# VH-VL binders against p51345, part 1

Every score and structure here is a prediction.

Target 1, 263 residues: p51345
Amino acid sequence: MTKNNESFTHRNFAAVLQKYKYDLNLGDIVAGTIFSFELNGVLVDIGTPVSAYLPIQEVSSNQELNNFNSLNINDTREFFLLDYNVESRQLILSIRRLEYIRAWKRIRQLLAEDSLLDVRIKGFNKGGMIVNLEGISGFVPNSHLNNFSKNTSSTNKFIKLKLLNVEEKSNNLILSHRRALIAQASSNLIVGNIIEGVINQITPYGLFIKAGNLKGLVHISEINVKQVERIPSQFKIGDTIKAVIIHVDKKQGRLSLSMKHLK
Unless a header shows other numbers, all headers, positions and changes below count from the first letter of the chain; Kabat numbers aren't used for antibody chains.
F, E and O stand for the ipSAE by ESMFold2-Fast, ESMFold2 and OpenDDE, each averaged over both directions (binder to target, target to binder). V2 = 0.75 x the mean of E and O + 0.25 x the DockQ between their complexes.
[cut] marks letters that were taken out.

## First folded at step 1 (VH-VL)

Design da1 (framework fv_dusigitumab)
Fold by ESMFold2-Fast, scan of step 1:
Structure da1 (fold): chain C 263 residues (1-263), chain A 119 residues (1-119), chain B 111 residues (1-111)
Amino acid sequence: as target 1 above (263 residues)
Amino acid sequence: QVQLVQSGAEVKKPGASVKVSCKASGYTFTSYDINWVRQATGQGLEWMGWMNPNSGNTGYAQKFQGRVTMTRNTSISTAYMELSSLRSEDTAVYYCARGYYDYYGMDVWGQGTTVTVSS
Amino acid sequence: QSVLTQPPSVSAAPGQKVTISCSGSSSNIGNNYVSWYQQLPGTAPKLLIYDNNKRPSGIPDRFSGSKSGTSATLGITGLQTGDEADYYCGTWDSSLSAGYVFGGGTKLTVL
């Protein structure tokens, strides 16, 4: 997680701060007070003899919000130490980068807490749903997206999702709609209860069952097959079946179902 | 029935590239991530990266960034890992492993591909 | 050097129980789910535990997992000679760009 290990710029900056006897590094979060507006940025006092500058393009992660409307003279706030400009002899500050760091800290907390999230839908492609969480691009694979809820008119609307995987370096999030549906329905999902559903997919691994907004799997070992080991000859997509819930995995967003020893 | 089958052993010269294949069968290939993990003789497991067969999205360990490329061909349910600029330190057994659905665990592993880098 | 710390070896007699520790930091074990893998000599690893304490189908209940803070443990009861193997913990590490990290491995010897 440390971003202070860029040998070229960081060594030069460290030398400057050592000369002035300040223990500051690129990547530090510093408090500063805005004291002047310039053509393309603002001057900030961070308590150093070296001046600090916030460029207009570093005001927000949203380019439409890169303006001075949210900033006032004598405002004190936190900034990210982005760079040192040798030619102008100025420390370069960023609010955009600070927002990025805070967004990733929140995402790590949300992942650890296994939270239900309201996430904005950006669009769809062949592989799944494209979403945005805290300004960070995310993706819901078709395997984790209930096909029933896929809809072009849903663009810019919110959907309940859970995080599956995060990759900060590539600024990517993988999320699941199915995990969210199971979490929301968990009070009605009890091991041993019988549910009724429709066969949505037939695979060598087993049957995928759609029960309302939930998706479950009847593993091939849990299917009542007496003589013939031909799933396609015994089941059809669209068939209604009854199955017993044998496991509810809120993390996986999956119901494990059994047709064995069922009435 | 659910299995990952890898390509055979490779012997390469330093500076060459190697491309290992991993053919999936017995499950829906696009529903699980494929991870690549290597192990040098007498050493521990080292994660190299992951690839989502549905989207083609990848994530690589920092150590391998710039040298590794992970791809797939969904029509034949096969994943690939290509490692370039080979060094003697890259001599290892390379495994592909299916990401356990929704977990950070790997439940189905290939048999491994031995890659030897020697002059 | 491994990011997650495991003892290099552990030993016990058949029928006894043993625990293998895995220590990390807030960026890995502290904030993520832990898995455990068994590797018999000359074979690929096999998943024993996922999501801190859950077993895949086919794994006997002699194997258990737990997590507290930045540490995880694998418990094995009723030790059998067939349990002699290398054991690895694994988890995601936010400090390594969502990279998966393994422990250094623990060799279990059944005396």
Scores: ipSAE 0.000, ipTM 0.378, lowest interface PAE 17.7, mean pLDDT 79

Design da2 (framework fv_dusigitumab)
Fold by ESMFold2-Fast, scan of step 1:
Structure da2 (fold): chain C 263 residues (1-263), chain A 121 residues (1-121), chain B 111 residues (1-111)
Amino acid sequence: as target 1 above (263 residues)
Amino acid sequence: QVQLVQSGAEVKKPGASVKVSCKASGYTFTSYDINWVRQATGQGLEWMGWMNPNSGNTGYAQKFQGRVTMTRNTSISTAYMELSSLRSEDTAVYYCARGLWFGELSYFDYWGQGTTVTVSS
Amino acid sequence: QSVLTQPPSVSAAPGQKVTISCSGSSSNIGNNYVSWYQQLPGTAPKLLIYDNNKRPSGIPDRFSGSKSGTSATLGITGLQTGDEADYYCGTWDSSLSAGYVFGGGTKLTVL
């Protein structure tokens, strides 16, 4: 019962450690030596009179990897001091929380550096692709997937992606395949260069063009049409066109194209 | 018990590439990042980048982006650092070092012995 | 130029005390933990202090670290001739284009 468990709080734990002159607090990263294996966890010596325990579910954020294969007796490593179990009187350690902290440190660094990343594909849903980066769940919206098939046998394969947005509170990342394709082709994507592509969608406001693995838009104002009453009557899906790059949106992975002034 | 052993000295001409290896032993190779740090003769330490041996992801110092590539082979617990378009200013001792990145905690607890790379005519 | 500023050299006699300073900014020392590395002549650097003030196993108590604001200090008491080395501070720099940064190094001479 929760009322009975209120008898020992994080503050009470800190007071016990202070009383015995141990400079440890919940949330600390501590060094420990593994000394015994049990069915549901591992006993660790962290140099205190209070025993420390690493539950099997705290070995990895990936449940398929929650086993003891990577751990050996007398191994010394770092652990996150997760909690104190009042009933068993054990300090609870976590490798999973430690990996989480390191993962978010890496994610912030990778976002700041605008890195091109190899990211593992976990699956697909109606809205896009589900991926995993450094143990953190991520999502690539359909609008950022550029002609990627949702029904491929791509699960567990890697794809080149760039971070678009991060949401630490929900442990979720938004990534973009389009930004990655732009980054890989950046030396060839210069304003003023001519590219060749295929019309893959016709809309009242313009033409969507597929140029290799990239997607561009020729806005209606950038189409040199003389006395044309409607765009769909002049162009067909599958037509090859040439266009000038007038803008490269590296953040969204989009090309703005113009057909004006082409001879 | 933890040990990082690097490949031997290299002498290269300007414009060439060099690939230095770092073999890890005494711990689980995929559980710690490998960082690369160089030191020119009589100069200080300069961080080049990190490589996560589990994922293969890397982060490079801005100065080396476009010229450095850090990789690994997990089957032999070995990390690699390749530096291309070598110049005389790249003459240095190159170190691999084991990184402990946990939240805001970052430091290098074990270092390789170093690999001397000399770039000369 | 090094991102973190250290004095280029310090010197003292055996048994004396020295301090080595390391100055940075809010994007590095101000917001991150500081480490110190000892490099004996002809050898690789060795971790001496981590997390501002903690010693790895095997490092004697006469070595200490501290951090205040955007500066860190390495203290060495009871100097021995075997302490002659270069000392480097290091930390993460949180700015957009930076990574791990080292100080320029301080050569300690035991007279």
Scores: ipSAE 0.000, ipTM 0.402, lowest interface PAE 17.9, mean pLDDT 79

Design da3 (framework fv_dusigitumab)
Fold by ESMFold2-Fast, scan of step 1:
Structure da3 (fold): chain C 263 residues (1-263), chain A 122 residues (1-122), chain B 111 residues (1-111)
Amino acid sequence: as target 1 above (263 residues)
Amino acid sequence: QVQLVQSGAEVKKPGASVKVSCKASGYTFTSYDINWVRQATGQGLEWMGWMNPNSGNTGYAQKFQGRVTMTRNTSISTAYMELSSLRSEDTAVYYCARSEYYDSSGYGFDYWGQGTTVTVSS
Amino acid sequence: QSVLTQPPSVSAAPGQKVTISCSGSSSNIGNNYVSWYQQLPGTAPKLLIYDNNKRPSGIPDRFSGSKSGTSATLGITGLQTGDEADYYCGTWDSSLSAGYVFGGGTKLTVL
């Protein structure tokens, strides 16, 4: 006979699946049961007559974790239907692609919720800190790193961060340690809480207070009426005071404080 | 068949703006991101940013932040890149290129437009 | 100017083998998948390799990719005159917001 120059296509793959009355397409999420380990991948039963194969490169969204340690015989899990390999006549599965899709869905949800996150530190470069969140690479620019995180003598595996920007196309997350610290401080410094601060400035209309990274004012109307006439003689710059938070301005970093609860 | 067809060559004066179009066909326009890449004569490729046709969301390279705007019109499957405050060093061929947003971790740019030459001179 | 370093040129005779290197850092090649692009004179670039070592449909087996640490390599075997082109590596860079970065490009001359 004659030789053909025709090669296998996605059309041929679809035809094979339809012949067996399966409504499966490349890109589908399929349930499968692992039944055999091979040198460079694992065999998976997805309920089709066609063999399914998970290559070692498709085990994880993190290439450093492309191994079989997390997989066991008779494990049933979800896989992304990646391709069809003509030479081996196998459907090619991916956990990496599935994890990527789900991780980005989760990350967008975390951004919408403005969540405080525990994030793994991978290393540092001149521009900042390299991190990993749910298998996705992230970066904390130096402008958003607190000196505490840089000068810690112990290597922390996790750090609390907030998402600053997410860019799925670059497979990149921009995060902030400084915003996480502010969020933690704001959670502890809510209306009704008692805080300690240091007097930074004394005026006839009140006391300016430094409380962590926030600036506070104890207005004269919020000082005990018995003390108002003795402000200049009773308080001095550098004194520590206790006060109740009555308002928080997160944009300006300002606290309105009251001393009415003090002796 | 997937195709990206770009608008014709432009000649602009310094300080002007240019808007390049990229018309997509042969696939679902809203299912893939459009990237913009430029190349000055005899120079290498320089990535400018991406635009998601479904959401309208964009991400721009730091160098172009504040000067570039990427938009789309889904009814005609067309992406746009507008670059303002043009300088002589903006003289380049500008390409649009498609990428998969669900697989962007490694997939790269699988289809490219033919390029639009933009010349900035006085 | 380029974030990824490639040799500016390589040359070999028809039928020979050539390799093109691409060197970066932990924030780009070290943490992310690498793609390779071919640009024939006067044409738009074309994707040759994605995910470090995978070929799109229509790309012959002569083209291969690999990655080790912060470096990637494009291999071309059985060189043909039609392979004369500029070759670019590319990857996402975690040190840049929305940042895809290309190598400086390598001009392949088939002697």
Scores: ipSAE 0.000, ipTM 0.361, lowest interface PAE 23.1, mean pLDDT 77

Design da4 (framework fv_dusigitumab)
Fold by ESMFold2-Fast, scan of step 1:
Structure da4 (fold): chain C 263 residues (1-263), chain A 119 residues (1-119), chain B 111 residues (1-111)
Amino acid sequence: as target 1 above (263 residues)
Amino acid sequence: QVQLVQSGAEVKKPGASVKVSCKASGYTFTSYDINWVRQATGQGLEWMGWMNPNSGNTGYAQKFQGRVTMTRNTSISTAYMELSSLRSEDTAVYYCARGDWSYEAFDIWGQGTTVTVSS
Amino acid sequence: QSVLTQPPSVSAAPGQKVTISCSGSSSNIGNNYVSWYQQLPGTAPKLLIYDNNKRPSGIPDRFSGSKSGTSATLGITGLQTGDEADYYCGTWDSSLSAGYVFGGGTKLTVL
């Protein structure tokens, strides 16, 4: 889906390639063999009469890894054809851009597969949890965190999450902890099964139940009480109850529970 | 029986600070987040932030970061919102509202506190 | 500068039906549950609908909600004079640094 050639349209690169009758375009992925190290880059043989050059700043998206330690003479690998430098008459290659393109292809695949991911916690802000997945910035909104996650200081630890959406242009991922918790417990979450939990909060429209790391709602219509307005007098925070699973919302990571028909 | 009761109206000069209280009753105070929402005259609802009464953790809307502080006193089931460096555009009705991560709704609201910032 | 778009006003006669739309994006309505709030003049908002389509105890079945993609709809049937109020949709926004967001509000007038 990525159009990578459009950014380079003002350069006269096509004229150089036409002169040699090569089927190469800016944005192509080319195979090359490293043959020389220089102070600020690496010379690469990609099979053209013009030189190809990998600048040190194009080795990695992480500045701490912008060095030649991972590269050796006679190594053959893939490069992204980034630019043509008219002054030096060299094709400019990038590993950084290639890694970026491949990372986003992988992220789209992970989203399509609805994969459970190990994600690093960076911190918290007003709207939720800030995370990082393999160098890509991510965010878990408050609505997709549980109270356990909100109460725990876990900076620099890993957490299991699932993708909600991806925003490639902003290089940002939207993820859910609630969806991940449901996925991890899916084999035990069968409609009709009885689950045991603790009342976590009481509202005019029902009871919120904590069953392990999962949250469920017993709507007021699903409570076997004679007078619904008396829920606070009949139930207390911390009470243990049994309820039947009547719906599992895997997308939002929520359980709907019923106390009706339990004796 | 479940209710949030807010402190009375305030009139402040530009540059002053205001602290609004919100007293909870009829439920376990530490089991629900408290959110703060304001509404200027003739305008819509604007979310300011949330506070978890159990942990004390907070999250503030970017517009109010650096000027707002949300706290609580669990022994008296009371939440507080303090807004500093007041400007005339801070003239609004300020509401506290009970919320939860699970249903993403504010089911109980305070009656509102009118804050007027004028010379 | 409301993130969610609502019509500024709607009107109908008693007994009629009205619908109020709320349009957002994938980061808010698309990924989160939508709530609706009713605000009578001079009063605090009251929760009318939660989890897209559920009613709190005491809210009559004349009020309904629905969600499709990045849009939500509040429906009111059998319109009564007491329904005259401002209506707001609300949801969490999943964008970096965003929080809870409200629609701009819709003034319902019962003619």
Scores: ipSAE 0.000, ipTM 0.401, lowest interface PAE 17.3, mean pLDDT 79

Design da5 (framework fv_dusigitumab)
Fold by ESMFold2-Fast, scan of step 1:
Structure da5 (fold): chain C 263 residues (1-263), chain A 122 residues (1-122), chain B 111 residues (1-111)
Amino acid sequence: as target 1 above (263 residues)
Amino acid sequence: QVQLVQSGAEVKKPGASVKVSCKASGYTFTSYDINWVRQATGQGLEWMGWMNPNSGNTGYAQKFQGRVTMTRNTSISTAYMELSSLRSEDTAVYYCARVYDILTGEYYFDYWGQGTTVTVSS
Amino acid sequence: QSVLTQPPSVSAAPGQKVTISCSGSSSNIGNNYVSWYQQLPGTAPKLLIYDNNKRPSGIPDRFSGSKSGTSATLGITGLQTGDEADYYCGTWDSSLSAGYVFGGGTKLTVL
């Protein structure tokens, strides 16, 4: 039970159900038939002698959908058994909580399948982009957000993303635009193919290049010996280079490139 | 040889602002991100944020949002970190560090400044 | 509190081997590369290990790193008195408040 619920405890609920010999527990998914509309909720028949009630706020996690437009008398559907209200002597049902549980199961499945997702943009903060997937809020860190306009005009638009990490317990849904760009370019990201890119960063370990919205690394061991000796004079940020794809790490969104044995 | 040289120690009163500098030499300043990390006396390392000297883009730890500003002057290869609304708990050694950044999230600090002691006392 | 958990201290005799653990979660160590930093008393930290198990130029091979799942370990063999220092693990954290995170640090004492 929720900590701010004053009216009932699990012990009291079990006692009520045991009195009538029903095997129901808070947290169960129950089938019910809608039989009456009230001002602030719906009466549902779940086969028990105690009444069951679906409050308007438990119809959806989306406030705009907290209405009865999608519900009809004699409709039978599944509900989450949320609570018991002692004063009204009603079992409290939720569609919102059921949707939440199913959304997280779906999200875990999408992570396991490494799916490319169309995700709705909710907004931005200094650390990255806030998104919504299956009604659950998620976050795209700036480090995983390539060449995207960070302003409110992008709000409510869709963006292609891949899941990085999911953890319901910590409400942690992290996604990547970078991985999605790699996935979308997979037909052109074949080991052995030549790509053109612009040098974006020069390090002692190699060259970072940007090819459109994609980034890759030419490790120092993959640069011709004569070029390595003259890196400070032969390579500048903004220079265009050609390189062969030698590895594509789709899970990390990483390209490994080589300049050896090129024309 | 790569060097990051920081400004000298600062003593500030609560509510004041402090601006620490970090002068880079021995490499192309605009090719590496500069990060700022602090350490209170006898405590661990705490990351504050990153600054890309080529673009000027920044990212700050949530704890410092609204109080920290990271900038640079490319003509003198110098990075700056300004922390406002100082409190006694901001007393620490502040480090700048050069970051090797990879698309995979391979962030690491390969060279560090010597540190700047900032003391906030009444 | 640090988001990465390290033992506060570890000790061993000269010539012995010691390991320092660093435990995190899927959003940090599980999804990113781990680095280790050595801080001698009164000095700035120094990069010791990067990309889980690689050494910068000048770091002797008696220092090693490894990563398994959401945990990383720093190994030091042939301990020397000059190894007495604080050791920190660090990595990027992709959680809702994204940024770089450090372990709480481990004080190594050579007895």
Scores: ipSAE 0.000, ipTM 0.374, lowest interface PAE 18.5, mean pLDDT 79

Design ma1 (framework fv_masavibart)
Fold by ESMFold2-Fast, scan of step 1:
Structure ma1 (fold): chain C 263 residues (1-263), chain A 120 residues (1-120), chain B 110 residues (1-110)
Amino acid sequence: as target 1 above (263 residues)
Amino acid sequence: QVQLVESGGGVVQPGRSLRLSCAASGFTFSSYAMYWVRQAPGKGLEWVAVISYDGSNKYYADSVKGRFTISRDNSKNTLYLQMNSLRTEDTAVYYCARDSGWYEYYFDYWGQGTLVTVSS
Amino acid sequence: QSALTQPASVSGSPGQSITISCTGTSSDVGGYNYVSWYQQHPGKAPKLMIYEVSNRPSGVSNRFSGSKSGNTASLTISGLQSEDEADYYCSSYTSSSTYVFGGGTKLTVL
C-alpha cells in the first residue's frame, strides 16, 4: 500500500511542477513562512502557486511534541517536501522527516569521525542494551557489552560507546561498548606487550579475559596447554593469567591475546 | 558422597572477629573453586567470597571487601573465612558452596550452614 | 541485596502445576544462559534443581523444568507433591563476572 501511494503521488506532483515550470521535487528541503494555524495543521507559504500544509503529525517524531507550541505565525524555517495531497491540492511538508534526515546525517558524520559517544541508555532486551543517539534508537549486542555493571546499566544514564554498524535504509544502528573501551585504552594497547587479566568466560574456542576495563580473547590455538581437552582442569573463572597482546581490532573492539611462550 | 560441613559460627559483638571453617569430603577438593554464601534472617542468598581451586585468586563482595579474607588448605580439604570488623548487617547463616566446575556458572553442592549473629 | 525479582510466595494443590518467575536485566538473566534454581527446605541448605536455564542435575525429578524468555526465567513444578514445599531461589551469572540471586519464593502446597 505504501509503494502504490508513493508512485501515484510522484506522478501527480511531477505534473503540477511541470505545469508551473518549477524545479521542486519530492524530498527537497524548502524554506517556508507560516501564515495560518488550522485545527490539524499549519499553512505555509513556500513561494509556490499551490498551497503548502504541515500536518500536526509531521511536527515531531515524538507524539507528545506533535503540537504547535514551537511554531509562530510569520516565522520562516526549513521544511521537507513530503507529498502532494490531490484532494486538497496542497503540497505536504514535514519537520519530522527533516529532523530524521538531519539526525542520520549527524550519525553518518559521527561514524566517519570514529567518535567516542556519550549515549543514553533506554533499557534492555534479551539480546542487549537499547540506547538513543541523536533521537535514533540504537542497540548494543550482549557480545559488545564489556565490563558492564549494574550501575552502568541504569536507565537514562550515559555510557561511552562507538558506532559499529549503521544502515539508514534498514534503520539499523549498532553500537559497541567493547570498541569504546579499546579506543579509550589504545595508547597502552601495543602488540607484544604483556597484560594481566582474569578469566571471566570459558568457551570451546578459547578464554575471555578481563584486563581492567578491557575484554580480550585467548583463542584455543593460543593457549600454552599440551592437552586442550584438559583446559577445565587448568583454568577456572576468576583465575588470573598473563597474556601477550597479538592483535588489536579497533573496528570490532576486539583484543586478541596469546598465552604461548609465557611459560 | 560430596559433603561440606561448616563450623565456627556464634554470637559476637560489633567490631570483633570470627573465623569460619568448611570441611570438604567425597571429592577432589583441590580441583574446585569454593564460595562462601550467606543468608540473613528472612532474606535471600548473597555470595560474599570466592577462592580459586589453587588459592591463587580471590574475590569479595563489596559489602565485605577489606574486612573478610577467604583462604583454603588443600592438604586438609578445608575452606576458611576470616571475618574482621563485624557489623550487625553481617548477621546471617554462612554456607560453604562448591562451584560447579569449568565452563559452568552455578553451585552444585552446599553445606548445611553455620549461624553468625552480630549484636549489641 | 538480591538484584533478581521473584514473587514472595506461590501456592498450589497436590497434582497441580505452578510456575515461579525470576526477572532481571539483559546484564544478567537476559544476557546469559546461566540461570540456576535452588530449593531450600526450612533449616536446610539450598539444593541445586536447575542449571543453565533448563538442565536438571542427576537425581532431580523431571517434574522440575526451567525456561527463559527475555529478562525473565521461570521454574515450573508439575504434579506438585507435599515435599516440594520449600523456598526457591534463582541465580544468574552477570556481565560483571559475578553471581546474583533472587529474593526467593515460598512455595506452599495446600
Scores: ipSAE 0.000, ipTM 0.352, lowest interface PAE 20.4, mean pLDDT 78

Design ma2 (framework fv_masavibart)
Fold by ESMFold2-Fast, scan of step 1:
Structure ma2 (fold): chain C 263 residues (1-263), chain A 121 residues (1-121), chain B 110 residues (1-110)
Amino acid sequence: as target 1 above (263 residues)
Amino acid sequence: QVQLVESGGGVVQPGRSLRLSCAASGFTFSSYAMYWVRQAPGKGLEWVAVISYDGSNKYYADSVKGRFTISRDNSKNTLYLQMNSLRTEDTAVYYCAKDLYYGSGSYWDYWGQGTLVTVSS
Amino acid sequence: QSALTQPASVSGSPGQSITISCTGTSSDVGGYNYVSWYQQHPGKAPKLMIYEVSNRPSGVSNRFSGSKSGNTASLTISGLQSEDEADYYCSSYTSSSTYVFGGGTKLTVL
């Protein structure tokens, strides 16, 4: 007669792992076939002599999705091998951990590729726009949002963004709308070309210019001496100016402009 | 040694309420799903209700849904069945039963001796 | 849900083997490997004899074995003894996250 499950009652976790030395280790991604729904989770066949168990809290990283609606009997899926529960003598699986691992791997790939991303808007707060990318919460600071991006109550709509910085340790994503706009307009943003824009802000170190959906800076050193002598009296917010593109900062999503080349 | 002791059974009129208790000992009560199963005199077994190890999930047989409520107090190692709107067909011996596996809700390895509930006018 | 179908009675002599069937549908016995068997002596609580179709709990004699083919599960008792005389119930998990019992089989040891 075949051994029953009770024969394994006194085996420790190390012995179980040694038995599956090459095939299975904690942290492995394993293929499994769902064969039963229970009160507290799902039973999965991963090809081992013992069944694996997916607890309901490990179904999703989103608590409101910790249910079985996305799972069906006889479905074959990938799972993360999370633990071994000695008391129940079961291997413990996770979809939640697998989602987080894959999301961060994908985010690192997207950052390396400097990809233009369609990202879902979750809302706004005082400091900027809250978004969600691959299930990870992200933030677009106001300094990296063009004013036009705030013109609509756009919760649940998509916006094109680029990653600015990421920190997996703190589960933090910072993204930029300005960087995305520069990338989209790159074919028209050639050093030496003349653009026309409107003065949006006047500072002691220069003029901030709005040119369509883009923002640029005419540094004080790039303004004619006669105009520099009294910037606040010679330039007004809303004035239209022409300037030459002298630098495109793709990383920060900024244009550097000069008025000297025209005069 | 695992022990399950039911109490609270008795004679009650139709439409009334009764609360059953099951005192558990000899195992880590908070780690296992618990069940109520009943047996009418001279008849077979009928599953009534189940509750998960932490009380977050509950399921009921169609015949008792909306009338019976299963609950547990893990600090006192006690399982309960609140029976409302009792009917003559609820007359049965009610058994408390323990799951075989930690948290799973699949099998009944230990049963209490049962408590008789008689619903009669 | 419909109850699982068991024969009302079965009989055998000491030393013989008997088999009790338990027939359901693809939504219970046929769809899952969660069939269990319970032994009940008159006036006593049921006792788990077989779980997960074919597994025995500690303390249950190896004379008891379980199997399943399609929608039918079977309990086989070999080397019948007088103390085996009891009612036997099968049970299965269902696709509705509920449990269903068979009608029970009375085993008589002649």
Scores: ipSAE 0.000, ipTM 0.395, lowest interface PAE 17.5, mean pLDDT 79

